# VH-VL binders against q9nrl2r1430to1533: the designs that were tried, part 180

Target 1, 104 residues: q9nrl2r1430to1533
Amino acid sequence: GGVHELSAFEQLVVELVRHDDSWPFLKLVSKIQVPDYYDIIKKPIALNIIREKVNKCEYKLASEFIDDIELMFSNCFEYNPRNTSEAKAGTRLQAFFHIQAQKL
Key: E = the ipSAE of ESMFold2; O = the ipSAE of OpenDDE; V2 = 0.75 times the mean of E and O plus 0.25 times the DockQ between their complexes.

## First folded at step 12 (VH-VL)

Design N6 (framework fv_iluzanebart; at its last look DockQ between E and O 0.78; V2 from the best seeds 0.00; counts 0 for: pae E 3.2 > 2)
Fold by ESMFold2, look of step 12:
Structure N6 (fold): chain C 104 residues (1-104), chain A 124 residues (1-124), chain B 107 residues (1-107)
Amino acid sequence: as target 1 above (104 residues)
Amino acid sequence: EVQLVQSGAEVKKPGESLKISCKGSGYTFDDYWIGWVRQMPGKGLEWMGMIYPGDSDTYYSPSFQGQVTISADKSISTAYLQWSSLKASDTAMYFCARHTYDFSPGYYEYFDYWGQGTLVTVSS
Amino acid sequence: EIVMTQSPATLSVSPGERATLSCRASQSVSSYLAWFQQKPGQAPRLLIYDASTRATGIPARFSGSGSGTEFTLTISSLQPEDFAVYYCQQYDNWPYTFGQGTKVDIK
């Protein structure tokens, strides 16, 4: 809780968005480009949505924030085979996140 | 307070170019799709297309693909609708609107905020 | 492209009466259906999303129902401010499409 914890969540999301490997995670996967995605992924989430939840103070615990970030990566690995550009970007961004999250 | 403010009414001749704007404020502009909707005089609403300002990903309705250009400048929180050569049939009211999502339960998208509209009149 | 068909084109009703507006999709859109109200000279206003969920600040007299291909907007007791044009819009498949509208007039 409190203002400093909210600022830490916001700062972490900003760092994730600025990372070179954020491109698969900036917004929800398009049904236009990937018609079957929402048949497979039932709890979609992306960085823009997480940032909005931070801005609206919807995370009450750091664990809730971390859970949404990890859900984002889990969705990526569930939908995308290991050798895809999306999965490789997810692996690198998740590693970056784990380092930064140690500061929470 | 979330606001979408559009540029003012335009009176043009066929063949002229035009770029109208939609400025968003009160939210993270980069994180929400902005769509454009046409309403011809006395007619219903028509979806034209949408853009995600964060990465400029853009989709057009087939009827409007190649007819207009949708763009955004996220540094000034502004989306644009542009014609290279106006036709009389482009006479209409044009609205911008912000998409959003509701996650409880699941995934939903809808237009939740609208600009005031820009009247474009094209006549010789 | 999914065609949205609204009926009737015009609905004449008296204040205090119930209005029922119909919207049919050319193929299933599940529950990805919104209803909008538009008054002359104004932007559309979101009433209902997800077929039946009222948007924030929308009076309880507005209700939506249906799924798949057939949807209904009901206004349980029309108020003077409810005389307007109403549009349904699907957002299941691209391109997203509007119905042609139902005008609700004072009888």
Scores: ipSAE 0.388, ipTM 0.828, lowest interface PAE 3.2, mean pLDDT 90
Fold by OpenDDE, look of step 12:
Structure N6 (fold): chain C 104 residues (1-104), chain A 124 residues (1-124), chain B 107 residues (1-107)
Amino acid sequence: as target 1 above (104 residues)
Amino acid sequence: EVQLVQSGAEVKKPGESLKISCKGSGYTFDDYWIGWVRQMPGKGLEWMGMIYPGDSDTYYSPSFQGQVTISADKSISTAYLQWSSLKASDTAMYFCARHTYDFSPGYYEYFDYWGQGTLVTVSS
Amino acid sequence: EIVMTQSPATLSVSPGERATLSCRASQSVSSYLAWFQQKPGQAPRLLIYDASTRATGIPARFSGSGSGTEFTLTISSLQPEDFAVYYCQQYDNWPYTFGQGTKVDIK
């Protein structure tokens, strides 16, 4: 049901946030730090945004939630070269997510 | 309802330390930047800095860098602005404000909600 | 830092009249421009963000326009409660900066 799914999404977000490799994803990339980020990334998203969507019950399907999480990682890999700390963290966090997402 | 409630007015002497607060409610405090704005008597508004409570990432305006400390305690949804040694010139109204995002049609970030302000008076 | 310059410093208008406030940026701020209203003893209130989007609860008589370096706030028909100081603010580049304000008072 909707309430049960909401709880699952909420729990997963909590686990993602608490992960050691969540630091690139906790909040939207700062334009102050990365001035060209939003010239490249057109659909920005981060865990704080996803958490808000969960809290507002904006996800009606698990696939929608998963799509946003995957978008978050996609953005990271689009902008950051493979050898960056951000990309490496993203790779690890995404792997973790894929395991946890099996519960959804 | 989103609200920012600031601590009460302060009357201090030069050289004293001070820490004022801004408590957020009605939203997930960790997920939004909180900024501080100074308004000296009869003057305009000045951005001092902002902090992201979720990870304590902080930006200071150059003119306020090293002059104040911005911090947050996300466990109680509270942001702080503090001085180690007040000057008479610190006399002003201080506002906190919440930073928000808009993704339609493009990416925008701006400050939408404001605290009621904290009046700080520093005089010998 | 980006310098925001508002004009005029004071705008005297009668109730029911149109008020036009200008804000100029020393360099392009794209559409990252907000307008605030402030009354004595009160916190600033967000009127417009993204140069032209009205904040929630803001009357339709308030409108914003412009992009780059030139911006305008228009009050189509000034109401008694609209007499206040108005500030523009850019949030394209840190540090974020305000204009010096335009005081709208009664003629």
Scores: ipSAE 0.629, ipTM 0.890, lowest interface PAE 0.9, mean pLDDT 94
ESMFold2 (binder alone), look of step 12: mean pLDDT 89; pTM 0.914

Design N7 (framework fv_iluzanebart; at its last look DockQ between E and O 0.54; V2 from the best seeds 0.00; counts 0 for: pae E 3.2 > 2)
Fold by ESMFold2, look of step 12:
Structure N7 (fold): chain C 104 residues (1-104), chain A 124 residues (1-124), chain B 107 residues (1-107)
Amino acid sequence: as target 1 above (104 residues)
Amino acid sequence: EVQLVQSGAEVKKPGESLKISCKGSGYTFDDYWIGWVRQMPGKGLEWMGMIYPGDSDTWYSPSFQGQVTISADKSISTAYLQWSSLKASDTAMYFCARHTYDFSSGYYEYFDYWGQGTLVTVSS
Amino acid sequence: EIVMTQSPATLSVSPGERATLSCRASQSVSSYLAWFQQKPGQAPRLLIYDASTRATGIPARFSGSGSGTEFTLTISSLQPEDFAVYYCQQYDNWPYTFGQGTKVDIK
């Protein structure tokens, strides 16, 4: 499903961005504020980049879109200890994503 | 087509307030940093600061910290530069520009699209 | 903050000749360096980012080189439309800063 899948990806990204727990994921982590981030995370990704890729039709399969969203969460859990606000937000947003992704 | 359209030229007196605007179109406004650049008459470019409209994260160059306010209203895709009390030394051309992004910096680093500029003249 | 110093302040070049503009950073900025062109009455235009990558639509006669503290913008065969002021800008560290500009004049 071509055009309808792209619209679904767009809608899902909008829902993720609007979610209260999206704040760690809206944009790429600042190298200036977090100097070691890119020493640890080799495939950085954020919601703004995912939305741009949807807008440019860069995802050919739903699995590619899902993989980028899951990469975003995996990066969060790899960099942030479980007790941090970032990791807790990631857990809640990922749960929300899994519920919404069932509709794809 | 990405466009940044700035508000028109302003002639003001010292002590007056001013808010100039930069409206983005042709892209997802929330997802890109917008920076402001000053160019005094006959002088070079000076980075003033920038804002990420998606969450209002705002960064100022030290020489402009506390001198201006940078803000955005993402519901109308518009960024603002504001003075509470203008000085004659604020006479300049002001540009907004959209930053591109780079994974390695984690920060939107250089201007890829520029507004047309807003001339601000502060005189008696 | 990182001071960006451009030289020369003014460069006089005949059409068809090579122009070489220098930019020096007060400390290493790796390759996080952009070049902009500005003509009178216009907004700056991005030419080069990442020290050596041409922006979309920029003619091949523009090339950037360097890393660390020393950077060069080269215009291999100057055209009449290339007479302008050129700025370098670092984006390695806070705050991001511009050089003071090099004006390229017709000789």
Scores: ipSAE 0.346, ipTM 0.815, lowest interface PAE 3.2, mean pLDDT 89
Fold by OpenDDE, look of step 12:
Structure N7 (fold): chain C 104 residues (1-104), chain A 124 residues (1-124), chain B 107 residues (1-107)
Amino acid sequence: as target 1 above (104 residues)
Amino acid sequence: EVQLVQSGAEVKKPGESLKISCKGSGYTFDDYWIGWVRQMPGKGLEWMGMIYPGDSDTWYSPSFQGQVTISADKSISTAYLQWSSLKASDTAMYFCARHTYDFSSGYYEYFDYWGQGTLVTVSS
Amino acid sequence: EIVMTQSPATLSVSPGERATLSCRASQSVSSYLAWFQQKPGQAPRLLIYDASTRATGIPARFSGSGSGTEFTLTISSLQPEDFAVYYCQQYDNWPYTFGQGTKVDIK
């Protein structure tokens, strides 16, 4: 049911946040620190945003939640070259997510 | 309901250390920047800096860099502003404020909720 | 840093009259501009963000406009509780900076 799905989303977000490779994704990229980021990334998102959506029960389907998480990773790989720490962290975190998402 | 509750008024002498607090509630403390604003008596507002409790990322205004320390204890949803050695010129009201997002756009940021302020008086 | 300049320093207005406050940025801040109201002994209260979006619970008589370097806060019909100091603040660039404030008092 909806309550169980919400709980599952909450738990997964907590696990993602606690992961060692979550640091590029904890909050939105600062346009001050990365001036060109939002010229490239048109649908920015981060774990804090996703958690807020979870808390507000904005995800009615697991697919919606998964889409946002995948968007988060997609943005990272679109902006960051493959050899960057951000991209490497993203790769590992995404792999972790894919395993955990099987529970959804 | 989102609330920021600050510690009580302080009366100190020059040279003393001080640490004031701002406790957030009604939201996920880790996920929002929390900032500090100074208002000297009869004067305007000055941004001092802000911290992201989730990773302790901290930004200081150049005018306050090295003058104060901003920190947070996310386990108790509390942000701090501290001085190692107060000056008379530190006499002011200090506000904490929560930074929020325009979740519809996903990248607009502004400060929406404010603490009630902490009056710090430094005099010999 | 971006310098925010408000005008006038003091605006004397009668209840029921229109109040127009100006805020100018030394460089473009796009629409990353907020307006705050502050009364004596109180914390600032957010009125407008993103230059023209009214914060939750803020009366319709408050409106914000502008972009880039020129911004305006308008109070269509001043109420007794509106007499206060108003600050604009940019959040386009760090450090975030406030205008020096406009005091709206009774004529």
Scores: ipSAE 0.797, ipTM 0.922, lowest interface PAE 0.6, mean pLDDT 94
ESMFold2 (binder alone), look of step 12: mean pLDDT 90; pTM 0.908

Design N8 (framework fv_iluzanebart; at its last look DockQ between E and O 0.62; V2 from the best seeds 0.00; counts 0 for: pae E 2.4 > 2)
Fold by ESMFold2, look of step 12:
Structure N8 (fold): chain C 104 residues (1-104), chain A 124 residues (1-124), chain B 107 residues (1-107)
Amino acid sequence: as target 1 above (104 residues)
Amino acid sequence: EVQLVQSGAEVKKPGESLKISCKGSGYTFDDHWIGWVRQMPGKGLEWMGMIYPGDSDTYYSPSFQGQVTISADKSISTAYLQWSSLKASDTAMYFCARHTFDFSSGYYEYFDYWGQGTLVTVSS
Amino acid sequence: EIVMTQSPATLSVSPGERATLSCRASQSVSSYLAWFQQKPGQAPRLLIYDASTRATGIPARFSGSGSGTEFTLTISSLQPEDFAVYYCQQYDNWPYTFGQGTKVDIK
């Protein structure tokens, strides 16, 4: 990656955060609201963490950035049954991500 | 550089309203919890509550629930602490602080950057 | 609510000496424990997080240890700038809570 690639990562994260279906992914899942989440999900991640990693140039390759985004969706689908609002939002946001990721 | 700049000292009378501010810069304001901490004269630190500016999700410590309102305006990167009716016992130093990201833990709930404090004095 | 209890309340120490500060939680907080330093008229400063990890820019003379319910902050060779009040804070469970503080005074 380079300066242009890091700008593309930031632009993509902004688009994901602005999407109507981003609400399950903006920040880490609350242990108070979802007590068993961290018993099941061992590599938690969220859009705010991914944006911070972009801002600090933690991603060396586009594949590393894509892996974190896909981990975020994979966690959602692992924890949430298919018919839940969270899983449906994840499906729609992931589809949006795949369209936008053509810029990478 | 991360900075939190708070509004200036306040001298108020009991019963008056007050809103103090904390402006963040040098980071993505929306993505970090901002907390408020009270320090009574000569006393230790007390957690009051926190807000996530990105979606306004807000938590209060039980002793402060209903006593204050925590809010944020992400368009100007500013968090607020407000009272509808001040009491003399509200006289204290108030700090805002930003929670940090620790990538290894994935859970960011300790204060790493602090505002300079706002002294609020409430007296007859 | 998890109560954090610090001891001693005051520690009188000469420059160059070792200071050992204790923090006890009323229930396990795993390693979700931070230490802060506060000087008069100033905001607190983060020293240690996750029980033992020094924050950026914190000198090696500060070290933290412990897990569960018992935690220790050690200052191996006190400098003149280290005379302050020190607070522990748990962040394992809401609401987050501070200890009452340990004042480290010059002897």
Scores: ipSAE 0.443, ipTM 0.849, lowest interface PAE 2.4, mean pLDDT 90
Fold by OpenDDE, look of step 12:
Structure N8 (fold): chain C 104 residues (1-104), chain A 124 residues (1-124), chain B 107 residues (1-107)
Amino acid sequence: as target 1 above (104 residues)
Amino acid sequence: EVQLVQSGAEVKKPGESLKISCKGSGYTFDDHWIGWVRQMPGKGLEWMGMIYPGDSDTYYSPSFQGQVTISADKSISTAYLQWSSLKASDTAMYFCARHTFDFSSGYYEYFDYWGQGTLVTVSS
Amino acid sequence: EIVMTQSPATLSVSPGERATLSCRASQSVSSYLAWFQQKPGQAPRLLIYDASTRATGIPARFSGSGSGTEFTLTISSLQPEDFAVYYCQQYDNWPYTFGQGTKVDIK
């Protein structure tokens, strides 16, 4: 395939995915592992979904992209108690995101 | 264009090992589950298992747990299905399929694209 | 596992006529239900997902309905290329399971 330059959104998603604390967010939570997740979280989202939206140029504004990322973190903090590994990872990743998002 | 291209037909003897492949293209390979489906001659479809290349998370159907190994090499966008010791009863067509999602319907996930299949024949 | 049961096993229909295929789940699968078409020597082709949404490129004559445990695939006017085996599949719970298939052949 051909080589093309990544957009700012694409680059940020790549950085988020590569981050050590991305593991809770790479894909949608499995109902197999967390049977009650979707009883609580009504607007599920993950980095793979966000990346697909980026690839399909569904984000016309930076605010839309940021909203989805913030939703992803919000879902994590809503479902996971503060002392869980998931919540701790989310806290760190969100901090990283906030720094990177200033470039948008 | 999304495509899944599988390796060619295999003719093997019982006891031999085998590893077949499924290469994805036209999408971000890391972000979609890849599943394997068995279809024995003249029979229906059976889910064997699936793998998420992004983190190698893997699920097996109970009937296939311990019978096969599913793996992936995301560096070359390829998923694998392998046997350590084939049996005659492993004779079948094997399909790989890509898992996707729909944002507009509550993020339902389904398998939308399929490989062309790999015929595996095991006989003495 | 969730057992998917299709009926009838074989459906004989004349070209231009309506075909109605049924799929029943042993327990609710919500709308996590897909329909596939398979012709001899070919891979399954996705027709319907989420019980009622047509996949890209699928003709309007194909429609899916239902939720919970009862589902229906309807071909409003059967075309010559529609004679094949049709499978329903639930993806609500692992392991994902297929129905045994309905063969649609020419009357």
Scores: ipSAE 0.737, ipTM 0.912, lowest interface PAE 0.7, mean pLDDT 94
ESMFold2 (binder alone), look of step 12: mean pLDDT 89; pTM 0.909

Design P1 (framework fv_erenumab; at its last look DockQ between E and O 0.46; V2 from the best seeds 0.00; counts 0 for: pae O 3.7 > 2)
Fold by ESMFold2, look of step 12:
Structure P1 (fold): chain C 104 residues (1-104), chain A 121 residues (1-121), chain B 110 residues (1-110)
Amino acid sequence: as target 1 above (104 residues)
Amino acid sequence: QVQLVESGGGVVQPGRSLRLSCAASGFTFSSYAMHWVRQAPGKGLEWVAVISYEGSDKYSVDSVKGRFTISRDNSKNTLFLQMNSLRAEDTAVYYCARIPYYSRGTYFDPWGQGTTVTVSS
Amino acid sequence: QSVLTQPPSVSAAPGQKVTISCSGSSSNIGWEYVSWYQQLPGTAPKLLIYENNKRPSGIPDRFSGSKSGTSTTLGITGLQTGDEADYYCATWDDSLDAYVFGGGTKLTVL
């Protein structure tokens, strides 16, 4: 075999998805389950959408990828008070992301 | 003390209308989506409807869609369920309930004590 | 029919333990967090377990929850006559776009 390149963006998204604290971010929030969400969050984003954008080569720079990941966390902190399970998970996953992002 | 108290139940004939109320106290009512859940005699629990904290987004199960309308008055900390074209199968105890926050942490806390609706001739 | 399946009844002697099962699918229990409710005779449901295995303040540690695959289990140890009630599992179902409850399990302490 030959050497096969694996996208750094795909590798990072896989690590985020596997993290124990990824559960609030795996897919977009259901409008029926949480009817207030989209009144507050106008630029929704989730890991499944980011992964699809990686698969479609929609990110040209690492900064564009990082901006979507940071938007995901910003949305979480905007909607959820800091004492909630979702916000606490976001804080821990964001810290993990910052470590992994240094490798880009 | 967080509390939900339903009222407005009663005995009505099929095809009539009834309006349920749920008075909330002990929490910031306008910060939470609110729900109705019902329980037919001798049966289990069935989710009926939800309304967003500002009242503009409303959803209900298919069996009541077009007949029941959930609403709220945040200035009076009150949730409503307008029930039109009532049927025998709508006979149940109706509970109002809160979900404390969104996402996969879905759970109902607190529940009201319920108000009974009986639809019979 | 109930989307979540529970046994209709269970029983055990005071001081013993029981488990109450709740079976669902990948569109509900397999993905979403589960909650459990106790309904004492003639009363409203009361939250017993949330986020699969967490207890709200005031619920004794005799009550426990677990989840494996598409199934969840409520455990009750040190049974007391005051535990006689109906018990319901609940979760969100992504395929139905609705909250769903199990059919309920009546616990008898003999």
Scores: ipSAE 0.384, ipTM 0.769, lowest interface PAE 2.3, mean pLDDT 89
Fold by OpenDDE, look of step 12:
Order: sequence, then C-alpha cells, then structure tokens
Structure P1 (fold): chain C 104 residues (1-104), chain A 121 residues (1-121), chain B 110 residues (1-110)
Amino acid sequence: as target 1 above (104 residues)
Amino acid sequence: QVQLVESGGGVVQPGRSLRLSCAASGFTFSSYAMHWVRQAPGKGLEWVAVISYEGSDKYSVDSVKGRFTISRDNSKNTLFLQMNSLRAEDTAVYYCARIPYYSRGTYFDPWGQGTTVTVSS
Amino acid sequence: QSVLTQPPSVSAAPGQKVTISCSGSSSNIGWEYVSWYQQLPGTAPKLLIYENNKRPSGIPDRFSGSKSGTSTTLGITGLQTGDEADYYCATWDDSLDAYVFGGGTKLTVL
C-alpha cells in the first residue's frame, strides 16, 4: 500500500544519501558557483528535494519517485563529462539505485 | 590557444567612469561564464564579478554593487566591466578569467594579463 | 582580514616539500570546492589546482591539493627555484555571498 511505498521510498533515499557517491546529489547545484548550470539544466533536482517530496507524500506511484531519481542522474550526466568525478560518482550511485529500486 | 586580453585601463580621478574590455579567443566564448578579479598594488586577489555564459545571471562583490556592471557581447567575444563612481580603493590590476565548462565550482582558467586602473586625485 | 586564512609566508630549500594551508572559519563550513592559484612575480595568476585536488593540464604532479573539513592544503614536492611565488586559495563563501580568496602565501625558495 501507500504507506509501505512511502516507507520504502524514505528508506531508499536514506540509503542513497549515505552512499559514498552521493556527494554530487545531496543538494541543488549553486548557480553562483556554477553560473551556467541552470541555463543548461531546466529541471534541477537533488536528494534533499526528493526527500522532502517523500516526506510530504507527493509520490503516489513508485514510477514517479523513480522518475525523479533518474532525472537527478540525467541532469548530472547532461552537465558533467564522463571523466569527471561527478559523473563517475553518478554512474556508481545510479547502479546502486537500480539494484535497490528492484525492491520497491 | 585560449587567450584573454584585457584593455581599457588608465588613470582617472575619483568619481569618474571606465569601461574595461576583455577580448577572448581560442575558444567558444558564448559557452563559458566569465569572471573579473582585481589586485590592488602589493595586495592579494579580490573577486569582483561573474556573468553566466548567456549573461542571464550576474553576481558581484558588495564593495562594487551599484557602481560596477559586468556584461558581455557574445557576438564579439568580449567581456565588459563598466566601472562608475570610481574610488581610490578601486585602484588595481583587473583580470578577466574564464570559468571552465563542466565544473562544480568556480575557478579561473585561464587568466588574462590584466589591465591597470589607477584612481587618484 | 581574508575570510580564508593562509600563512603569510613559507620557505624551504630546493628539493624539499612544502605545504600551504588554507582554512575557513565556522561561517565557511559550506565551502565544497577550493582552487589554488600560483602568481609568479610580476605576472598574472595561474590556475594550479581546481575542485580541491585536480590539476589542470600542464601542471606537474609535484603540485597537489587536499581538503579536509574546513581546511585545504596545497602540497609542493621537489621544490624548485621557479616555484618562488605567491599562492592563493579560493572558494565561494555563502555567508558573504561572494567568491573569496585567501590572503596569499609567499613561498621563498632558500
């Protein structure tokens, strides 16, 4: 049910945040530090935002939750070249996510 | 080769205005955010302003707010710093610098050689 | 005073290792990425380290950067006479809403 799904989402977010490769995703990129970021990325998102949405029960379907997580990774790969630490971290974290998401 | 060349510096009296230019070459100027940094004689580096690659976002240090305006003309590969109401403490070498694409933080690479602004009565 | 604190000067003999520290206050806890710049006498600054520990092309591996908590360190091994310069750390300061440089460190090669 919905309660179970929300709990599962919350737990997964906690696991993502605790992951060693979560550092690029913990909060929104600063447009001050990266002045061109929001010109490129039109749908910014981060784990703290996703966590808030989970806490507010904004996700009615697992697919919606997964879509936001995938968007987060998509944004990372769109802005960061493959050889960057951010992209590499994203790749590993996404792989972890895909494994954990199978439990949803 | 990536190159930045500043110009427009000079000696002016307090209260006057100057417009600095930075000519960029060797890279797609319109794809990069740009920076101004200054250094007073015998002093350290001081960040002045930044502008996004399309100019939609601008930020500047408090000490120049209301007086300095950063802008750019991507069709001319040129960065500008309009300096109004100049003060003695604005005396410095002014550097333009590129913010590399695909970065998570602000850093400058490369730097121009700088143009000198002297404000004195 | 600079928001980022650097020692005003460091010195060592050729071939030796030196470290230059850059520390922030509690108000700088939010800084994530630090860059380092070398400024040779009478020249414009040059990027030495970016994003805490990355070297631009052309920068020898004897230059290194590290970050821990509210401090970052520039390391220079195999010190050469040509390394005599001013070194600056820099980062964004959320409390000041500005990019900030350290006060600079003068490195003297003995």
Scores: ipSAE 0.029, ipTM 0.703, lowest interface PAE 3.7, mean pLDDT 91
ESMFold2 (binder alone), look of step 12: mean pLDDT 90; pTM 0.908

